# Ledger of designs, part 24: VH-VL binders against q86l99r1233to1411

Target 1, 179 residues: q86l99r1233to1411
Amino acid sequence: SNKESLPFRRDVIEKVINHLRENSLDTEGIFRLSGNMESVRGIVKSFAHGEPNLSFEVHNISNALKHYLRSLDPPLIPYEFFLMLLDARKNEDAETIRNIFWKIPSDNRVVLTLLVDLMVKISENSNVNKMNSKNLSIVFGPTILKPRTPTLDRMALMTETQLQCGIIQTFIEDFHYIF
Key: E = the ipSAE of ESMFold2; O = the ipSAE of OpenDDE; V2 = 0.75 times the mean of E and O plus 0.25 times the DockQ between their complexes.

## First folded at step 9 (VH-VL; framework fv_adalimumab_6cr1)

Design k5 (at its last look DockQ between E and O 0.04; V2 from the best seeds 0.00; counts 0 for: pae E 8.6 > 2, placed apart)
Fold by OpenDDE, look of step 9:
Structure k5 (fold): chain C 179 residues (1-179), chain A 119 residues (1-119), chain B 107 residues (1-107)
Amino acid sequence: as target 1 above (179 residues)
Amino acid sequence: EVQLVESGGGLVQPGRSLRLSCAASGFTFDDYAMHWVRQAPGKGLEWVSAISWNEGYIYYADSVEGRFTISRDNAKNSLYLQMNSLRAEDTAVYYCAKAEWYDTWFDPWGQGTLVTVSS
Amino acid sequence: DIQMTQSPSSLSASVGDRVTITCRASQGISDYLAWYQQKPGKAPKLLIYDASTLQSGVPSRFSGSGSGTDFTLTISSLQPEDVATYYCQKYDSAPYTFGQGTKVEIK
């Protein structure tokens, strides 16, 4: 990532998530299909200024949220939790994942809870929007759960993405247990 | 239509200075990071420098650090590259390229301007 | 710094052939990888970004895949107009390093 990371704005994220909860649950390919990049950039810029522009088509808004979250440094899930979560996923240990989640800083937990709740709602309507828990996990895994430094060897990296996505999938599928 | 037009290239002797310009049009210039990329004759692409839309970050390749200075004038929709202490290995076509301020793939590219450093 | 290595450096294939170019990063760069096409005497052109997203206007015979360290550009059916040098580029962080390029020619 570049040095020009956007600040973490809980209030902005909540507004955007609420908007998407109300307007995107039946949108085919939500969070997967691209929007107009210029519009997306404008929306992301509005996030940085503290007032999200939500007057655009829902694909533009959803993509803006993705790009915004992607740009966060540290990530929505802070770096210190990355390896612990991946290890827990390797062991298929949902209890440990739950315990790790509740150690995340409070503002991050709140936003993560809202975000995953949105993903749960979207996935429940996957017959219409075609975005099941796996598809959503592919989108958000690398977006919000990242290593501080990409120092893993090649073999480890081959499984990293799968584990990242797996963690998010666990968040979605075991939402009520974890959150 | 988005356009980038480089200028300022030419023949210079080693140790001399040269200033490149890139004129941008067809997009909101101050919303985008801008980059310089160069290509020596018959060689591959080499990233040179980057500047964010509001100058929040500036980066240089190790090969030009301390000698080159990237800058921009958003009021004039212009990108610049001040090249000091030029070396023979700096001989290349220099491209300016537009990139999203939060994603740094390059689109579009200018047609480039040739800089030749020779004694 | 992260090293970007393409393979092969050059290839020659027939019209209609499937062509595969590989790009490897020495460290993980997630999906922050772009592919460019440069025809002789021309500026580079963006083909793919985020490892697999096809740029608007690019023929569907082009595709990209991969994440982490291993990436692939595929031309499903090589056309005469595809004669060019192809470059991968990382943009996870500075420096925004390019691969050394792959020259594609027609037999």
Scores: ipSAE 0.021, ipTM 0.693, lowest interface PAE 4.8, mean pLDDT 92
Fold by ESMFold2, look of step 9:
Structure k5 (fold): chain C 179 residues (1-179), chain A 119 residues (1-119), chain B 107 residues (1-107)
Amino acid sequence: as target 1 above (179 residues)
Amino acid sequence: EVQLVESGGGLVQPGRSLRLSCAASGFTFDDYAMHWVRQAPGKGLEWVSAISWNEGYIYYADSVEGRFTISRDNAKNSLYLQMNSLRAEDTAVYYCAKAEWYDTWFDPWGQGTLVTVSS
Amino acid sequence: DIQMTQSPSSLSASVGDRVTITCRASQGISDYLAWYQQKPGKAPKLLIYDASTLQSGVPSRFSGSGSGTDFTLTISSLQPEDVATYYCQKYDSAPYTFGQGTKVEIK
């Protein structure tokens, strides 16, 4: 039987990111602390239908964004970019990472720029919110950058996950150069 | 709301195996790292093992490395600890604990399951 | 590996007393330290994380301080329900080692 993927809705994601930018920079544990499970599920549905309901406590909104992005198929960074980004990260090659970023489709690039800019702003206030670039990369690495076919080898999975997180950490730390 | 319930403890002879389970409810299990911590009778807390939400990061205490295997089934909201080649020194109450990441504090903890390794 | 040493191993104090428990790391761990309370027969409960941040629902008489290698848990006015064993734990990296515990009793 068929499972629905969630639709990519650029306008919805932009509204959610702007809301979080205005309301989350001082929030301890943003993207780390849990929300109410039923509320988060309902908010994700509102994102998928194009009518984001942002009248919730900020942890519910941040968790809803995280789960929405995790549910996208294809992911925010399309599958065809996965191996080349991981290879560029393995070689510590920020120039190649930048070149690959600019080949990503325009709508995905806009959303990715807004999302990483939010992560930069959160990490700049990490003394208050306790979310540095490493913490944020663990949340978002495997969430937005995924292989088409996951590896079954446990050692390869661990290495792959660390590279996925490293790419997001590079995006945050080298934002000005890459974006 | 959030619950962690350990099971699978019991009395076993040295050299045997035992598998512990931890059933999670009240939160989105696959968002979090999970840990095992043990406490021998009358003794302090000893960290045993950690596993990240996507299984990409797995760690063991030196005392159990090579003998114990941590795993998770996110579809079943369950954490596991396979304990092989059990020794008397493994006798303890085993707790599962939830963490935001593999390298953060633990909240909440389960109530524990007793493993006794004795002839 | 980094060792975590608590002092004292046990103490007795009167209701209302100010109680301090110290925890020393053998190497610097910045503020990656938590304090747990374990009452007899029960699972541990988180009190403080990141050395000084009080967990939600924990009474304000509990506080934490310190960074680097030297950390303190303070109970500003000891209550009967605070009879427990207290543990510090580092989490700067694996292993996530606990201190040996401090047993707190009422005189």
Scores: ipSAE 0.012, ipTM 0.595, lowest interface PAE 8.6, mean pLDDT 89
ESMFold2 (binder alone), look of step 9: mean pLDDT 94; pTM 0.953

Design k6 (at its last look DockQ between E and O 0.04; V2 from the best seeds 0.00; counts 0 for: pae E 12.3 > 2, placed apart)
Fold by ESMFold2, look of step 9:
Structure k6 (fold): chain C 179 residues (1-179), chain A 119 residues (1-119), chain B 107 residues (1-107)
Amino acid sequence: as target 1 above (179 residues)
Amino acid sequence: EVQLVESGGGLVQPGRSLRLSCAASGFIFDDYAMHWVRQAPGKGLEWVSAISWNEGYIDYADSVEGRFTISRDNAKNSLYLQMNSLRAEDTAVYYCAKAEFYDTWFDPWGQGTLVTVSS
Amino acid sequence: DIQMTQSPSSLSASVGDRVTITCRASQGISDYLAWYQQKPGKAPKLLIYDASTLQSGVPSRFSGSGSGTDFTLTISSLQPEDVATYYCQKYDSAPYTFGQGTKVEIK
């Protein structure tokens, strides 16, 4: 495809997250195991057009959500918050992370709250689905929190990846305080 | 530091098989697409194959389709290339390369492993 | 499939010279083009992506331009360490084809 980015559609993302909340909590490896590429691409196109097609096996839908979120420009957490959040995480400053979250535009905050709530519910059932907060943070850290210009300084990339994952893990583990 | 290390190259006769490995470290392997690129001695670069981070997209150059199989083991941070029915024209240095998405530029590259297909 | 043609196949220039390498796609690829540098016995190194965006750590004497079908890599003042083979690559869709390469030497 010739598309550089996909449009942010709050209503579509809400429907998809609610569907996953109803259908994925008992699914082993949810968000980690693969979907069928042709199905996933078709589902992502339906998201971009505003008409989500959710009549698929749940792994195809979860992978479509990840792909859709990775394709947003700006990302779900807008670029201007990237360095602030990473610095707050580096200082282990949950209060500052909370303050930054509440400065994010309201549509993005609603979607982020629903997404992290889904991750909390999945992690609470990790004895069945095998996806704890650490596993989910690895999936979603770079997916929703990324710099405007990717760095190729190798030490900086490793540090950023650790901090990106740490922020999502903080969101999940301190959900009641931050959200 | 981010590293990609290829292994499994060597001398093999035509019609035989060989499996290449690429060990990744210093980044979250599960978040990135991976590619194989080859370079025959004294020749240019030739794209061989791609695999998305979730294995939902896999593709091959026409010259290797049906003979080569790309795969990954995200638990082991490893990328693989199974090469069957090898031919003399498959002789090359094989590089693995990381991409942010399957249709983006490649950075970094591994140092390569030499495959020689000869009688 | 889209063919990628580089010109020239090789060139020789003096230290300090401005060097221009061109890459032509047989069909439009927007700005989905990268440039790589490869020194003998080494892996390729990314210089430029999205036609004109300079990679971090790459000297500012390198620049890229173009969109659609015609692209250039420019070295504003050739240095001894720039002796290498340079490749363009498209990535608008599969296959992710490279140009045949341009060998740059000091005369």
Scores: ipSAE 0.000, ipTM 0.459, lowest interface PAE 12.3, mean pLDDT 87
Fold by OpenDDE, look of step 9:
Structure k6 (fold): chain C 179 residues (1-179), chain A 119 residues (1-119), chain B 107 residues (1-107)
Amino acid sequence: as target 1 above (179 residues)
Amino acid sequence: EVQLVESGGGLVQPGRSLRLSCAASGFIFDDYAMHWVRQAPGKGLEWVSAISWNEGYIDYADSVEGRFTISRDNAKNSLYLQMNSLRAEDTAVYYCAKAEFYDTWFDPWGQGTLVTVSS
Amino acid sequence: DIQMTQSPSSLSASVGDRVTITCRASQGISDYLAWYQQKPGKAPKLLIYDASTLQSGVPSRFSGSGSGTDFTLTISSLQPEDVATYYCQKYDSAPYTFGQGTKVEIK
């Protein structure tokens, strides 16, 4: 897998998200089904160079975005917000999650907003694309929200992952309240 | 070439524990969900457990819930099945299988590893 | 839980015959159904997914149809290499239950 850290490029991410918004809402299994590995790698490289190659099939592009986001260090949601968000999720506290979100750095917040907006739109069409809020949260949870130090305990890691996914699910389902 | 290789099977007594492993190669392991499926001798296929790429989704068949634990190590391209409190009815060939997502078809399958639970 | 029932449990046909296997779900599972082929001593192999999509590399004599509760696997012209047990599987949600299998033999 591509585990290399890539630079955060807001402009590239926005272009990719806009493309997916226009071309992927009715795509079955968007972000879930894999594309061609070589194509995906090539697209990810284009992200790193500042000019996204959007000439590929939408599964390749979506997977490229997923891999790109996963490779960010720090993650799209910076490390300092990780524990706070998890705690808020444990308490099912959407208000706190909202407050935390608005403390996220501006560029990250903008990208996160666009990304979750895309997820919302995808989820609204889940009857066609089969990607509901839960499925999307599983895809993006640990991808964009992760701890600075890896969790070593197996049970703790399981719980952590569930909370990560839950937070993203909250972002999707309570989008208008949070964002 | 995509390969899944199961290991860890063997003969155990009832009540004992066993840990199965599945070594994956030829694909980006942490992009895929993984499943365990078992087949008792001369019987049909039975889904056992599922785990998503990031462990955001984990589930078990009722027959193994509370006794088996599925896990994965993406850094090692490995899938695991910890089997506790084994019963005679757990005797089966255990297959690991790859899935695009936890709610998709299984492809490919490993060749399986035999677990025999007997007194 | 949703029960998956295949019919028949076994069949014997001649080379070149049209073979039909049915899988019925006790509740609707949309098109979230796969068909697998398992030869003796071997691991299952995916034939069809999404009820009707033929997996790459699978001979065109295999086809799948159906949606909701009733599904069918068809072998248009049975070949000797098709001797195997066939399983349907739902994957709409857990549990990802298999049918009991259909053993196909050559007369």
Scores: ipSAE 0.285, ipTM 0.793, lowest interface PAE 2.2, mean pLDDT 93
ESMFold2 (binder alone), look of step 9: mean pLDDT 93; pTM 0.951

## First folded at step 10 (VH-VL; framework fv_adalimumab_6cr1)

Design m1 (at its last look DockQ between E and O 0.04; V2 from the best seeds 0.00; counts 0 for: pae E 15.8 > 2, placed apart)
Fold by ESMFold2, look of step 10:
Structure m1 (fold): chain C 179 residues (1-179), chain A 119 residues (1-119), chain B 107 residues (1-107)
Amino acid sequence: as target 1 above (179 residues)
Amino acid sequence: EVQLVESGGGLVQPGRSLRLSCAASGFTFDEYAMHWVRQAPGKGLEWVSAISWNEGYIDYADSVEGRFTISRDNAKNSLYLQMNSLRAEDTAVYYCAKAEYYDTWFDPWGQGTLVTVSS
Amino acid sequence: DIQMTQSPSSLSASVGDRVTITCRASQGISDYLAWYQQKPGKAPKLLIYDASTLQSGVPSRFSGSGSGTDFTLTISSLQPEDVATYYCQKYDSAPYTFGQGTKVEIK
């Protein structure tokens, strides 16, 4: 079995997001700048055990959250919604994106709402932290929205990535409408 | 000290109903998932049912689905198992168990309450 | 559903012996496996979770290993107080199935 394939633990993710909400809004480059590799690895292990250790510098916590979310299988947005969301984004159809969001299982929706709300708060303070909605969408697009069967075609991958980022950017910019 | 105390077991005839209770203390009950596990005399452990902290996830073993109902009252720090249409095969010690999330390990367990289903 | 098979069903060993109990899942369950100890007339007690993480207060002679389908509980030096039945349990998804148990005795 695959050690990087981690289960979805709503309570762990919620604690981590709430910690970042209280501690990261004025941090330059939050989610973009790297943390200490040894610290990040240890923190991710604590998430996987259901006992999150948040006594670290904030860049280590944000990087641990990114790595944890990237390692979820299924991803935070379940595979079944991938093609529908990309199609809706390609058609610039925020109403359909909202409708699809509300079909996502309730535990996933709660976590996604908390995560996107954190991104909204960070982006509203981008003059200080230097992270706008586009920057955040690049971090989280491929991290939480993934195909079941990844493409190896470079052009298809580029288009897919642009649409994944676009979905997250839509979530952030149209938060009040979608969520 | 975290404690779980089951009650409500007893001797009942097949086809009858029984309700088990589990009283929790020493922790914030409404932050944790709860499970029921049973053990027939001289046999191994069998998972019965799970309920999340907010009742958003509820699940049952196939052997009891449709007959048993798990519930909780967070104001009373109590977990329940309503057992209907009881069968001889339901004879067991019933344990409640605490979990961080519904898909995690169980710690601690209660000491169990015996249910005997016999003509 | 995923079946959990323990081996052996029972064993007898001397104080100080190394004891190994195996648990095999019929399909991969990653690391979502716990080991429990149960003494007669008592509730089960958690020993190990996530395949290899030792629970607080459990003696270091207990260890767990494995991933995917094959898992092992090891008692490095059997003590008289380790006489019990040991169960593995998967929790990757419902049902949260237990192995049939392994009874450990002192000969």
Scores: ipSAE 0.005, ipTM 0.488, lowest interface PAE 15.8, mean pLDDT 89
Fold by OpenDDE, look of step 10:
Structure m1 (fold): chain C 179 residues (1-179), chain A 119 residues (1-119), chain B 107 residues (1-107)
Amino acid sequence: as target 1 above (179 residues)
Amino acid sequence: EVQLVESGGGLVQPGRSLRLSCAASGFTFDEYAMHWVRQAPGKGLEWVSAISWNEGYIDYADSVEGRFTISRDNAKNSLYLQMNSLRAEDTAVYYCAKAEYYDTWFDPWGQGTLVTVSS
Amino acid sequence: DIQMTQSPSSLSASVGDRVTITCRASQGISDYLAWYQQKPGKAPKLLIYDASTLQSGVPSRFSGSGSGTDFTLTISSLQPEDVATYYCQKYDSAPYTFGQGTKVEIK
């Protein structure tokens, strides 16, 4: 990736998630619809400095979080868990997914829990915001779960993407069991 | 203005293959799910396939599962439908349609392209 | 799979008449239902989504109601330009099944 990774800041992410939990549950297309890119970049920059700028419209904030998470290296879900999770998803093995989740480093696990909790809350209000578990999974699958080495084969990449999305969907739909 | 333009339709014999294309313009293509819907002559609408913006989700109607393949090229703002092992019952006007979310209504629709499967 | 059944399959009414078309899902689909209008030789046009939300640009004489399994499309005052086939569609999840259609004609 030609993009510079941003530092992982648990405290910042938690603040942003809390803000979105309070202000975005009824927002149509939250995390899906685009914000103003200039604003989004500015917000992301604020994340890197340790103090999130939450004075913007919620689409800008949600997109900033999405972009920030995408820029993390390692990703929110560390690389060592990538293949394990994909394999578990292939086998439709929620128990294994759960077991893998609890092996994730504590800070990452906490953030992931908060993030998925937010997704659950959003999805529960999908009649209003139109963001069901599938739509959210499409957004966050490849955002927080990535391979260390990019997949180059087109068909393999498609399969990978589907599994990534599927894992996030499992996180959302089986939240009570996994988290 | 949002535009969807289907192409690739024509007359083919049973068992043959055909590839349909849908050229999209007037919107950010890689932010939307896309669908194929077909309509046999004088018949109703039948959903055929769906694909999310990142291809993370793909679905097919039972009637085409295993024979048709939906794909997209976001760089080219194009949607595709590879149709293999075509049957007479696949004869229809094929529409591509835009969906804001994966599980949502279709708007707008292209004008469609006619596929005729006949001996 | 969820079955979508429209009623009636066809109807003929006079200009100015109130027209009602029903769509029934074999299972609950919440408000994930759309109505489309298709004129001969043309692509379908979205009329109503989320069971009752009128699409922008659609005349106010069109309305939708219902939730769960039973849905209704109403044309409060049928106009000549409303001659078309109307379809309901579920989009709660795949398959995104359409009703069989209702052909509306003017007497």
Scores: ipSAE 0.855, ipTM 0.939, lowest interface PAE 0.5, mean pLDDT 96
ESMFold2 (binder alone), look of step 10: mean pLDDT 94; pTM 0.955

Design m2 (at its last look DockQ between E and O 0.22; V2 from the best seeds 0.00; counts 0 for: pae E 10.5 > 2, placed apart)
Fold by OpenDDE, look of step 10:
Structure m2 (fold): chain C 179 residues (1-179), chain A 119 residues (1-119), chain B 107 residues (1-107)
Amino acid sequence: as target 1 above (179 residues)
Amino acid sequence: EVQLVESGGGLVQPGRSLRLSCAASGFIFSEYAMHWVRQAPGKGLEWVSAISWNEGYIDYADSVEGRFTISRDNAKNSLYLQMNSLRAEDTAVYYCAKAEYYDTWFDPWGQGTLVTVSS
Amino acid sequence: DIQMTQSPSSLSASVGDRVTITCRASQGISDYLAWYQQKPGKAPKLLIYDASTLQSGVPSRFSGSGSGTDFTLTISSLQPEDVATYYCQKYDSAPYTFGQGTKVEIK
């Protein structure tokens, strides 16, 4: 796409995730509800500079993380794993998904583990925050798992989206097995 | 004010197709899951289909699986239900409903549109 | 699939009476249960969600209780405007099955 990718900063992501772990577990609609876009853009910019601005309310921070992750190129889950994961999901093969995960580069794998761990914690409190594993998967599926070449066909894209979400759901629900 | 307005209902013969639409307003459509629920004349409510805000999740009732297709256009604030191979038992008022999240209650509901399948 | 069974299918009571409607799920659905009110010729209206949370704007005479498999909708003092059919619905996951409904009438 025409959007400039932001650099992958493991240290920044970890700080943001830790902040959200401590401040967002009881926040209704965390990662789903929109924040102030101007604030979100500013926070994302701070990520790029290596020092996350965490002085904002949690929806702005969570949305900033989401937008930041979405802007990564390659995605948090590198392109080479995209088709393999989708195929594994089609076959409902959690073992293969696990095996693929452990082939992901170490920095990406660490961040992914932290991120999914956060999702697990959020989902465990879904009675309060309304963000169960499915809702989180809807948010993060297309955000961190993308094809190198965009899918243009609408039906194919829909199927792709479903598989992306399904994989993230598997990450959350089978966290201890996969990670 | 949140509003849902269904359209596209009418009289059709068995085996024919019909496309329902639901126009949404008063909320950020792209952030909510949407559902179709139908009610046969004098009968109870039957859930028909669900779709997440990004179409990442879609579900159908067994009774319509393979025949009905739910979709949405977030740019147009519209929900759709393509109904193929219609049967007499598909005769019902069809409601669209908003869900705050995918696995949540329905609120609000549209006023519904009547689909009558008859030879 | 999980079956949703309401009881009774219909009831008639006097104004001011306490009315109780039961909904039973064939399997545990935690508190993922909603109650709806539908008046003739009208769309359903949400009354209660998460088994016991009263929707905003709904009279306090309505209440819900239960968790797991057994749920109850209670109208503490039946009013004429409460004449309607009431439905329970599970929303733990698809299918989002409704009970068969309970028709409430005034004597």
Scores: ipSAE 0.875, ipTM 0.944, lowest interface PAE 0.6, mean pLDDT 96
Fold by ESMFold2, look of step 10:
Structure m2 (fold): chain C 179 residues (1-179), chain A 119 residues (1-119), chain B 107 residues (1-107)
Amino acid sequence: as target 1 above (179 residues)
Amino acid sequence: EVQLVESGGGLVQPGRSLRLSCAASGFIFSEYAMHWVRQAPGKGLEWVSAISWNEGYIDYADSVEGRFTISRDNAKNSLYLQMNSLRAEDTAVYYCAKAEYYDTWFDPWGQGTLVTVSS
Amino acid sequence: DIQMTQSPSSLSASVGDRVTITCRASQGISDYLAWYQQKPGKAPKLLIYDASTLQSGVPSRFSGSGSGTDFTLTISSLQPEDVATYYCQKYDSAPYTFGQGTKVEIK
């Protein structure tokens, strides 16, 4: 229901993720701490135009990536996979989650693989950066996996959010099995 | 500059309702979790409620659950607390607070709005 | 629910003194603990997050330590502007409970 959605630009997302992989693994609170609003807004604008401006402090870049991914319509994981992934997570079925992942279109799979690999690398350094798999799943769960029509029921929305986070946590913790 | 401004406090009789508002500026409101915290006169801080950026996580302290409803309007950069069935023990200064995620520390806080529940 | 107990409930110290305030959780909360300062007549202000990380703009005389159940806030050299009530808060999960507070005064 986000009317101000942004287009999917694989090349932009790849550049931003690669930049963060090179510059953020030891950064405390990466993806958790806020950035400067004016800087973040400007960086997101550069993403939307296909020319990412990465000459900023790393928290501004990570916050811009979060905002960009949240604003994608369709989301990084296309709408048709939402219900089947949630059902597989509800049943704690990592094999089915893996099978569904490999049905996702190739451009989306490449970007998702890079993003989850970044999250794995960050979580491996969590004693320094303070970001474990649970923390990262809260950031990215509802950001990249969304229903086409958001529920109006408050309880159902909470349950969906818990399952969305659980799917991302599964991606991180079972990365080598799924990807 | 990040600002949080609470409003809607006042004197109200027990059993009645009141709605608090928190106007946010200086940050992208729709990317952050928000909390309500209260402080009875001369007492300590008591967490009241949390809401995530997309409303997917909402939670309440046991003392207010079933009576209070947290909500947000991301288009208006506003956080709300609907307080029903008010009791004398709900008398407090109510603060809104910003968090990166619902399970993180609070920074910044608003200056608060006083709610007095008295017959 | 996890209880948060601060000690002492109040203290009075001289300018320049080292001050310690403790916070104990009834169950382990890892390092998901923050310290706040509330000066008289003001809203609370974040000092320390994740048990030991100093927030930007907070004077270096403040420090935090601990993990699990036992946490300490230290003011290495008390200043007149440090007259305040200090609160710890857990945020490992809901409820996001505060300690009862420690009032610090200058004698």
Scores: ipSAE 0.006, ipTM 0.642, lowest interface PAE 10.5, mean pLDDT 90
ESMFold2 (binder alone), look of step 10: mean pLDDT 93; pTM 0.950

